# Ledger of designs, part 12: VHH binders against Flagellar brake protein YcgR (ycgR)

Target 1, 263 residues: Flagellar brake protein YcgR (ycgR), of Thauera aminoaromatica (c4kar8)
Amino acid sequence: MAELSTPSPASPAPLDGGRGDELEKFTLRGARQILQLLQDLITHRGLITAHTGGGHSFMTAVLKVDEERGRVVLDPSPDPQANRRALAAPRLTCVTQLDGIRIQFPLVGLGEGQDKGRPALFAPLPAEMLRLQRREFYRLQVPLAHELSCLLKAEDLARKPVEVSARVIDIGAGGVAVVVPTGAAEFVIGGTLPACRLALPDGEPIELDLEVRNLNRQTQRNGTEQLRVGLRFAALPRAADTRIQRYIFKTERALNAKARGGL
Below, E stands for the ipSAE of ESMFold2; O stands for the ipSAE of OpenDDE; V2 stands for 0.75 times the mean of E and O plus 0.25 times the DockQ between their complexes.

## First folded at step 27 (VHH; framework vhh_7pa5_2)

Design aa1 (from m1 with D62R; at its last look DockQ between E and O 0.31; V2 from the best seeds 0.00; counts 0 for: pae E 11.2 > 2, framework grips)
Fold by ESMFold2, look of step 27:
Structure aa1 (fold): chain B 263 residues (1-263), chain A 120 residues (1-120)
Amino acid sequence: as target 1 above (263 residues)
Amino acid sequence: QVQLVESGGGMVQPGGSLRLSCAASGFTFDYYAMSWVRRAPGKGPEWVSTISGSGGSTSYARSVKGRFTISRDNAKNTLYLQMNSLKPEDTALYYCAKDLSWSTWEFDYWGQGTQVTVSS
């Protein structure tokens, strides 16, 4: 049926493996704080992107919190395949926002059932929730006209070397996100891509070692699948950092000036 | 920083009209497709409409086609949704969304939403 095939939107890829000291100060672990934040998502009817792994995700929402049983209740996807992936996944990474605050939390032990006679997904309450102001982990959305690319030195499915020219869709102080056609290379979370080359509009490409941090599969309007790959700068020389910050600053200024109507 | 701010919601009687606006900042607006998504109470998200960066191509969910019109003003960085012949089932929180993949359903960012309520 057409409603079952309706595509689900996706949000920015989750911060995978970012549980170090830098993120701990933004991590909520108190039961009351977690319940309140989940209730805020319900009250504001926030949209959630649930990541099931392998670049797959679906759009959902928190319908309620069952505090007495320690469970959160999620809306199932209208796409049955998305629901099957979610139920098969060892972990569901939920990403959302409220008033410019990025919220991320893991759900494990996802199951299906009914809530008041309607299909629903259930999981234990998360043990932690991440709350970030966008400014704290700012990522510039790269204008298409800049045509930023990153040459990735990766491996194909047969583990043979392959070079992939990937379009950069966002960039921040700690890394980039790129898109590639699915199947162009095999990406493994935690894997290192040595001697990649980031092409900025101003100057020579920057040679960088990159670490794969997250994967998100996206379906384009024409039905073509692509993979969004989150890449961390493994080591960033000072000169390279300066060039990246200059690019971000100039581009953000240009975008802000256009938004204000040319003050 | 990407910002999307929806406005223009309100209460309206069945058969009435509303025009929603979404002010965009922090990115080159006319380079990206934009969409409207809605969420009724107790229900999951529903895609409503998408418009290309230039405004030359539009698409609509079956439930709203012929009644809703998506448009954009690239000089003002503003997305619009004209909603006519409103029905009670159109009651929802309406979000605008930036489309990174130029896909109908693959979005990076949402606004805070604007409430539309259709009732007597």
Scores: ipSAE 0.000, ipTM 0.386, lowest interface PAE 11.2, mean pLDDT 79
Fold by OpenDDE, look of step 27:
Structure aa1 (fold): chain B 263 residues (1-263), chain A 120 residues (1-120)
Amino acid sequence: as target 1 above (263 residues)
Amino acid sequence: QVQLVESGGGMVQPGGSLRLSCAASGFTFDYYAMSWVRRAPGKGPEWVSTISGSGGSTSYARSVKGRFTISRDNAKNTLYLQMNSLKPEDTALYYCAKDLSWSTWEFDYWGQGTQVTVSS
């Protein structure tokens, strides 16, 4: 039985390095709210990516909310190995979207069983669910067609300076997420990358300092490994900030206009 | 509003073929990778295939490689999945999904799905 090595996407980078305090505003802790959101995920047949740690994840969905027992029922992975990893994990980080809003919630105490004679995973209801509604944490998913890039000044394994051209996958007021080939450079969380260059479509690249905030190794669907790097703008000139905001705004507007059938 | 509407599902015999379609609206279609995901009862969601925004790159799950072909018509805002040599194990609800990233299993939108049943 050939191990269907579904490329396990790396654990989602913690949402934007906004101070832990800011995320509290978007964190649902009310039992009723949590139940409602889980029910909404059922209603919309939500596709959930469950991260088990170590760069492993599997897709799941909420099958049922058992209020009486205080548990959520999930679809198991078709991959038995993924299920084993899930059951062994101290915590699952579940990530999904609803109406364009990112939802993230932890599950702890995962168990396996049967629901109506079918294999299922069971977990206590999450204690909290993060729902990112506000613009403040908004990161624009960069359209592939824009081909935004960031030239990273980093170091290799030998601590030799290297320049890595990284694709920008999302951008916000506070930073960017980029994808780099695995092994292209060594990154350290909390490390600063000085004098990087962010290429925007509207002009010359912006020189800026970046701070590494998150590292996620991801196996691409084609089997290639990539590293997702979450980067905070460490020192952003005001003019650069304005350009970034303008880009985000313009792009959002264009996307919305197209969505409305205008273009 | 983003909408994804799947069609083309049905019942076929083993060895048969189906072509699924997904009509996309409410976003710049060619800017995003698109995926097919399937969900069979008791097996959970399974990634099937992904195609880049331009259509220049494709990826397949091992279970469908060589049998399924993902394609897209960006002029028509439509995603396709040609399924050949269908097997009973391919029985599932098939979803069209908009990728957040080529390298992740994260989707921001998906359709209601179209049912594919392979049975003798």
Scores: ipSAE 0.783, ipTM 0.920, lowest interface PAE 0.6, mean pLDDT 86
ESMFold2 (binder alone), look of step 27: mean pLDDT 83; pTM 0.838

Design aa2 (from f1 with S59Y A61R; at its last look DockQ between E and O 0.20; V2 from the best seeds 0.00; counts 0 for: pae E 5.5 > 2, placed apart)
Fold by OpenDDE, look of step 27:
Structure aa2 (fold): chain B 263 residues (1-263), chain A 120 residues (1-120)
Amino acid sequence: as target 1 above (263 residues)
Amino acid sequence: QVQLVESGGGMVQPGGSLRLSCAASGFTFDYYAMSWVRRAPGKGPEWVSTISGSGGSTYYRDSVKGRFTISRDNAKNTLYLQMNSLKPEDTALYYCAKDLGYSTWEFDYWGQGTQVTVSS
């Protein structure tokens, strides 16, 4: 019985450092804005993944914002080891979402204590919160009719170079999800696939490097096995980024128009 | 818009059973792994179980192995959690969560949760 290893929460992919300038546009530094956003997380009972480093994380939630003491109260992990890691970590990277918007914020100076007689974690209020608007993390589900494909340059089990035509199932500014037949190639999380070709409807394929970020094996109803591969754009020329964004925008607009009964 | 709506929670005695459901909409359901997460008072949220998009792979927290079964009906866009031999420590708000898909074991959407209470 293969011990199905609990999927280890991978470290949050570094926020694709869009040029430092673009990230600043999405960073909240105002005390009131931060407080409001934290309160919204409480109101919506938002789950938070807190990364402690070294590939470790635990799930938490904001329990309370203590404005008087300038601190946030979090649920501790049910795992004492996770709490120890959290307390030992110089910084927690908290990741969550609200209304489809990814939120990321650091917590430093974590301590443990009690809130109303219950174990809790305490940290000073974050100095900044990153609210990544839909643009960067929005995943457009690609309509089947568009037949987007990505030619992957990968290796087989023998490390022989192979080219695999993969169907693109979703696309965002940061990457694509594709499906490939099982056994078509070997993929390694964190591996780079160089000089791949993304086919968009509006012109010639885009040549780009892709980083493997996620692998999910899927068995179809017909018994056919497929592999879903999450791929990050490792290096995207500006012109390519513009084309991808244009495609996403146009497609989204069309889908919305259809949903409104216009098509 | 992505929506996840949990149901099937309730109060049961120790040793009892419940079946949770999660109705999913607003995304291609079978493209994404789905998970159950629970939050018990004073214990914090914890991952419970995950099922792959196709249903071919399942993962469980050790404490629920052999007692809980995650499943999905992709034709109905529904996720299930069969919970048997329930224990007081299973008392929690149970959330259905959608896998982020691209990168790490993260969730981009979850529901409002359904309350499970195991008490004598």
Scores: ipSAE 0.140, ipTM 0.615, lowest interface PAE 2.3, mean pLDDT 84
Fold by ESMFold2, look of step 27:
Structure aa2 (fold): chain B 263 residues (1-263), chain A 120 residues (1-120)
Amino acid sequence: as target 1 above (263 residues)
Amino acid sequence: QVQLVESGGGMVQPGGSLRLSCAASGFTFDYYAMSWVRRAPGKGPEWVSTISGSGGSTYYRDSVKGRFTISRDNAKNTLYLQMNSLKPEDTALYYCAKDLGYSTWEFDYWGQGTQVTVSS
């Protein structure tokens, strides 16, 4: 039953400490909530990707929760090498979805054994589980025709104010990603850009504070160097949040209608 | 609401063939890779095959290469798995799964499954 091994290609990172503070509000730590969520995964026969590190992962499922022993019971992989990697890993990061809600939880202390005469993997119940609604992880890829832009109020190397008009490439509930020419301004991870202006297609631009979360240099097909800047919404007014969510919903619905020929 | 409805399972003898279908609704079908996953009674899930959104790339677990063919009809929002030369070890509940498009197997929706039983 063993499949020919290729190293798994680079997998998307499980959500990590770079968003640690932002993820806390979606983290379940109560024992009863954790047990119920694990039971929901059992009931719905959830398909789980278990990450063992080094880009390796395998599929599994929760067979049961043993409340009396405080353990979760998992299917072993049909691939013996995947099981060995899982048992050797200091931490198993499990990722799945339930009705479009992303669920992520760690397991430590994984062991091998038997459950009702069947081989199984065991671990103590996770101490936490992330539960993210679609809006909390979904990023709309902005249609080029919308020409969404964000005016960034930043600084140059000499600490002089500079304004940069940046094209928005994706947008979600928590922030945007934009592109700018390299060298247009100095961006520092953790830095705050106050009073930036996000231009949505309908209505006046939204004034909002942005925090730089990541920077990534890119070369476009035409050879032009650009900088991808990941920006988190800081101090977002409720009205602004509503407008952003409406834009995302309306655009996604319009794209779906076009794909179905309902335009 | 996303729905994935599998059909085409049944009982066949070793060496037989089945064609599974998965009717998809509630999302833009051709934007997403689709996978078949199977689960034998009392065993963990196994990935079987994946097809890209356009249908241009297909991937198979080694034990089914040459016997199974994944395909899709994007005009009909339907995913298929042609299963030939079936073996007893192919006995499982087969699920159609909406693939998130990552290099590893991460799915957000799957169907109830259709049972394939290979027995003489």
Scores: ipSAE 0.177, ipTM 0.658, lowest interface PAE 5.5, mean pLDDT 82
ESMFold2 (binder alone), look of step 27: mean pLDDT 82; pTM 0.832

## First folded at step 28 (VHH)

Design bb1 (from k2 with S30D S31Y D50A G58Y; framework vhh_7zox_3; at its last look DockQ between E and O 0.01; V2 from the best seeds 0.00; counts 0 for: pae E 15.5 > 2, placed apart)
Fold by ESMFold2, look of step 28:
Structure bb1 (fold): chain B 263 residues (1-263), chain A 119 residues (1-119)
Amino acid sequence: as target 1 above (263 residues)
Amino acid sequence: DVQLVESGGGLVQPGGSLRLSCVASGFTFDYYAMGWVRQAPGKGLEWVSAISSGGSTYYADSVKGRFAISRDNAKNTLYLQMNRLKPEDTAVYYCAKDLGYSTWEFDYAGQGTQVTVSS
């Protein structure tokens, strides 16, 4: 009658392949590289969150790599329901960390069996593994009080130069997301906005080139429309990168201190 | 470099208590959620308990009411008080660290501490 559940405080979310260009340079596809990374996970006893779909996941680990048969051997969950969900899933998306590096890989064709007389889960070796340093996937949600902004040098509908001050809603090593009033300027996915200026709370604004990666129109409660613009840093100078990372680190430290005091 | 050093395990009779400790170094302890995972002989890893950077606590159903997680941020130390221990609690217990700032993506690096419950 007792439910065996492995509720975790949070299931790490997979990084979506919809950012294919951003992630391609971090994707390992070589068999030797993949085998070495899996072996490193075994050696360091890396905890893996395996996502089975529908918001379900379970914790596991790679027990060994069977190179001859081309498969990985995983720990079964102590929760039989989690194992059955995993076996029923068309894909298992595994997320873990090694030495501050985020690792994500798919497993397909998961099966149940025994390894040396012990229960185990099996899957073919992944065809690819995503390997990201924290700075390459983390996005800070910018506190409202900071009023971070980015001056965009764009064009209006008549192709005339226009400068738009956009509020930054998140920031990471690779880019920002901003909001502007709908119609403030014309943005084209794939377009480049040269010499924009990112205003951090300290120092002079950072001059940087931006590439438009996505556009989403949003309607506020009062019926006012705004545009969310996803922007990638192009040709980011090292000094600018350093300032951005410093801002992120300092802000995270301050936010964590406030959360501790408020909890 | 992140270091997590577990201690406090041992042999105890059913119904007994143990207090596990994990001394952390190489990162700003206060900023991260921390947790405990365990591996029983011949079984997979099982999540046991977690505590947020702000002190909120979470437990697996199998240990609720018997285990209490806590942290001492001044000493960079995580604790697990284990009461009313059962033979099924026998395992190597590992201290785990959240990979990000409250992202709840846990990992471990220590050798663990053995807890054996038998009569």
Scores: ipSAE 0.000, ipTM 0.262, lowest interface PAE 15.5, mean pLDDT 80
Fold by OpenDDE, look of step 28:
Structure bb1 (fold): chain B 263 residues (1-263), chain A 119 residues (1-119)
Amino acid sequence: as target 1 above (263 residues)
Amino acid sequence: DVQLVESGGGLVQPGGSLRLSCVASGFTFDYYAMGWVRQAPGKGLEWVSAISSGGSTYYADSVKGRFAISRDNAKNTLYLQMNRLKPEDTAVYYCAKDLGYSTWEFDYAGQGTQVTVSS
């Protein structure tokens, strides 16, 4: 009677950790960023679908952010039953869209009251806000005034190491496009540039490895030829990813505000 | 929770070799630079080697040409090949997570593995 050794259950492949981590890349946790995004929702009068559970939802809006009390003020539903459900729910899931980007955030500890004599719902500020930007395709055009640069560690035709300071023209979660003078270095599609330095306005340069994905020769209006290099971030440290995302978010907000006639 | 588990330490004679391993869990391994630090008896923590998330390697001057750091992202494992070991390499070796770009500061370390080089 050969004891069939029951195969030890294969430890689930850590594949599920990757999805959670991917969502984390889209999650804002900074208090200032959260406040700003809520203010943007107010400014744009963004309608929010608030899910109370059980397949129920109501439409609301952020009316005010009370920073002193650390709370958000929401417009109550015209339906008293919806408000009762909201107040009874342990968690409110708020979904909205701003500038074509889906935003999702939880509210917990919902209460009712009055704001300036009007019925309102109150909740503590969300601890996190999910901003689902299609990272793979979105590229922020970098304002010239920001003067973003990337120090590329490349090779010349003789395979001699050279450092090239390149202007960043666009940036996304997955990489950057830069411009370099023609002949400054030799680039090979699929090649890796190790230990490059991306300069952001908010602090010290980020050291990262870059993969060459695209090469385009461009002639400027003045007749000067430049090489546009599309670079993908190799595996990017979380802290660096956070900084990049913060920069993109901040810049997009500023550009949108300007486009709307804001300061 | 972040976990780092070191192994491969031991007693070796001068000139000998060891290979350290570190298994990481609780974070996306391939997104972080990793490294090794060591603490000799009565001394502070010393940085030994680091590897970027992209695979770029760095070494302290004291170990250059003797040690080799590598990583297997599929296995969430960090390695340190130590050759031509010297008595001064005697230390507890720690696997370190999230080393900085220029400063190589880390936020997590394992429990360490003892390396003793003695005749």
Scores: ipSAE 0.000, ipTM 0.227, lowest interface PAE 12.6, mean pLDDT 84
ESMFold2 (binder alone), look of step 28: mean pLDDT 83; pTM 0.842

Design bb2 (from f1 with S59Y T104P; framework vhh_7pa5_2; at its last look DockQ between E and O 0.19; V2 from the best seeds 0.00; counts 0 for: pae E 6.3 > 2, framework grips, grease 24.3 > 24.2, placed apart)
Fold by OpenDDE, look of step 28:
Structure bb2 (fold): chain B 263 residues (1-263), chain A 120 residues (1-120)
Amino acid sequence: as target 1 above (263 residues)
Amino acid sequence: QVQLVESGGGMVQPGGSLRLSCAASGFTFDYYAMSWVRRAPGKGPEWVSTISGSGGSTYYADSVKGRFTISRDNAKNTLYLQMNSLKPEDTALYYCAKDLGYSPWEFDYWGQGTQVTVSS
């Protein structure tokens, strides 16, 4: 009986924000902005993953923002052990999404108490919230009918150069996710794939450098394993960026029109 | 736009059964793991179950193991949760959640939820 090890929540991958300077553009530090964003999370009943360190996390939600006391109220975990870990942690890293935008914020000074007679967790308001804007992190799901592909220049297990044609499953301003057959090539997180070719429907393939940011192995129903590879655009010419943006916009518009019954 | 719409909730007596459904649209359904999460009154959100994109792997919380079965029909873009031997403690709003794809057990979209109430 293979103990299906509960997949340890991977530590939040460092937000592939470019250099520390680029993350500043997405960091909210204004008290009013922070309060508004927390209120939006309440309104939308946002599910939050709270990371306590050591590979441990629990699900929570913002219950209330107490502006007078300068604190946020969170749901405790139904697991007492998770709550103990949270209270013992020097820092809680909260990760959530709102309307497809990733939000991350730290909480420091977590305590337990009661809110309206119910158990709750309390923390001072975060000093900063990272909100990754749609433009850079939005990923369009590529329709299967478009058959977008990316020719990857990679290496096999023997470090021999290989070219792998990969299907593009999603695309954004910052990169693509692709699927490749397992064993087609060896990928290393943080590695660069030079002079790859992204095929768009509107013209010649775009030559670009790609950086491997994420690897996820998936087993298909037929027992075939596939590798999902998250790739960042390492160097994208302005003309290429414009083409990618145009494709995303056009495709999104078409999908929305279809969803509204217009096509 | 990604949409997740839960259905199948209701009121049932202890020991009863329910089948929840989640209709998914706006993304390639079989590329993503899907999960059920529940929120009981006065309690924080609780992970219930996850199924891989292909449906080949399933995971369950200890609290529902042996009673609940997660499944999916990729041809219909639908996620299911068969709930048997229901208990009062299973009373909650049940959410269908889409995997973010970058980190295990993180979600980027979830539905409005369907209410399950187990009471005598």
Scores: ipSAE 0.329, ipTM 0.752, lowest interface PAE 1.6, mean pLDDT 85
Fold by ESMFold2, look of step 28:
Structure bb2 (fold): chain B 263 residues (1-263), chain A 120 residues (1-120)
Amino acid sequence: as target 1 above (263 residues)
Amino acid sequence: QVQLVESGGGMVQPGGSLRLSCAASGFTFDYYAMSWVRRAPGKGPEWVSTISGSGGSTYYADSVKGRFTISRDNAKNTLYLQMNSLKPEDTALYYCAKDLGYSPWEFDYWGQGTQVTVSS
């Protein structure tokens, strides 16, 4: 099998339902908005990655919207095996970007047929579409070599101030995730950590307030226990926001160049 | 502001060669990986090839590996596809795509394309 025996580049991953409440405000459910987004994809010849499950995907595009029949018409893959997987899948998750906006939508009930004498894939119009700016969903996995840290001004069990130097494991426009040793401080979901300091490679550390959004206990490969703390940036000044976005952009570019350059 | 303009398409006989070009403007060209994508008559888009921003790494679909060569000239903001040993199955509209910088198939801009027709 040609696609199974030959490595291919990684495809964009869909956003999953584990962030359901956070994604709801970016979810379009109105028929007019959905039709307009699908038309925009047709007009711009949007390149769509369709995920069929099991780590498989294929490229497609929306050929047309049949409003009368309530259907979307997609290009089939030139690879017949990809088409078979798509038709066998209970759900097709379509992902694309258009002018810095991520668009994601499910298709259920996919069937095959012909459109003007050509093979095509058909599905009912999606009931929902996600529409996000990239900065609202993207989290950069921080390379260990960067050794990014955030000094947290937190409290211990006795509510006494403690400073914890936490390693940053991912960073996005809206926040960071850090790891600390279990018991280094007490964190409360919804709590605010004022005047923390995020150390980026360029310039002085950024002073910012952080809000605790989630907590997960984890066991590292070597058996040690640590706490993963998800932190949101509160009231971020423009200059700080700019520096964070610059770091993300530069690091992403460097990582992508290395991955495509190989070793 | 982003513009990608393909050229170099045409009609050739099976076994022939063509070299496609893509002139890029409106962005910092060497920051981004670039790809070629094609659409055969009556079929959906098919990824053909990707080159890293530096030009140090190249990737090819199995259907073109060994016959096509992707390259770039970062001083001239130009992407190329050398196409050898062309087959009728290579008949398609070929367009270049700007990689958003994460992986293939996450493109935010693409050109209008240049037509390649392989027939006797």
Scores: ipSAE 0.027, ipTM 0.576, lowest interface PAE 6.3, mean pLDDT 81
ESMFold2 (binder alone), look of step 28: mean pLDDT 82; pTM 0.826

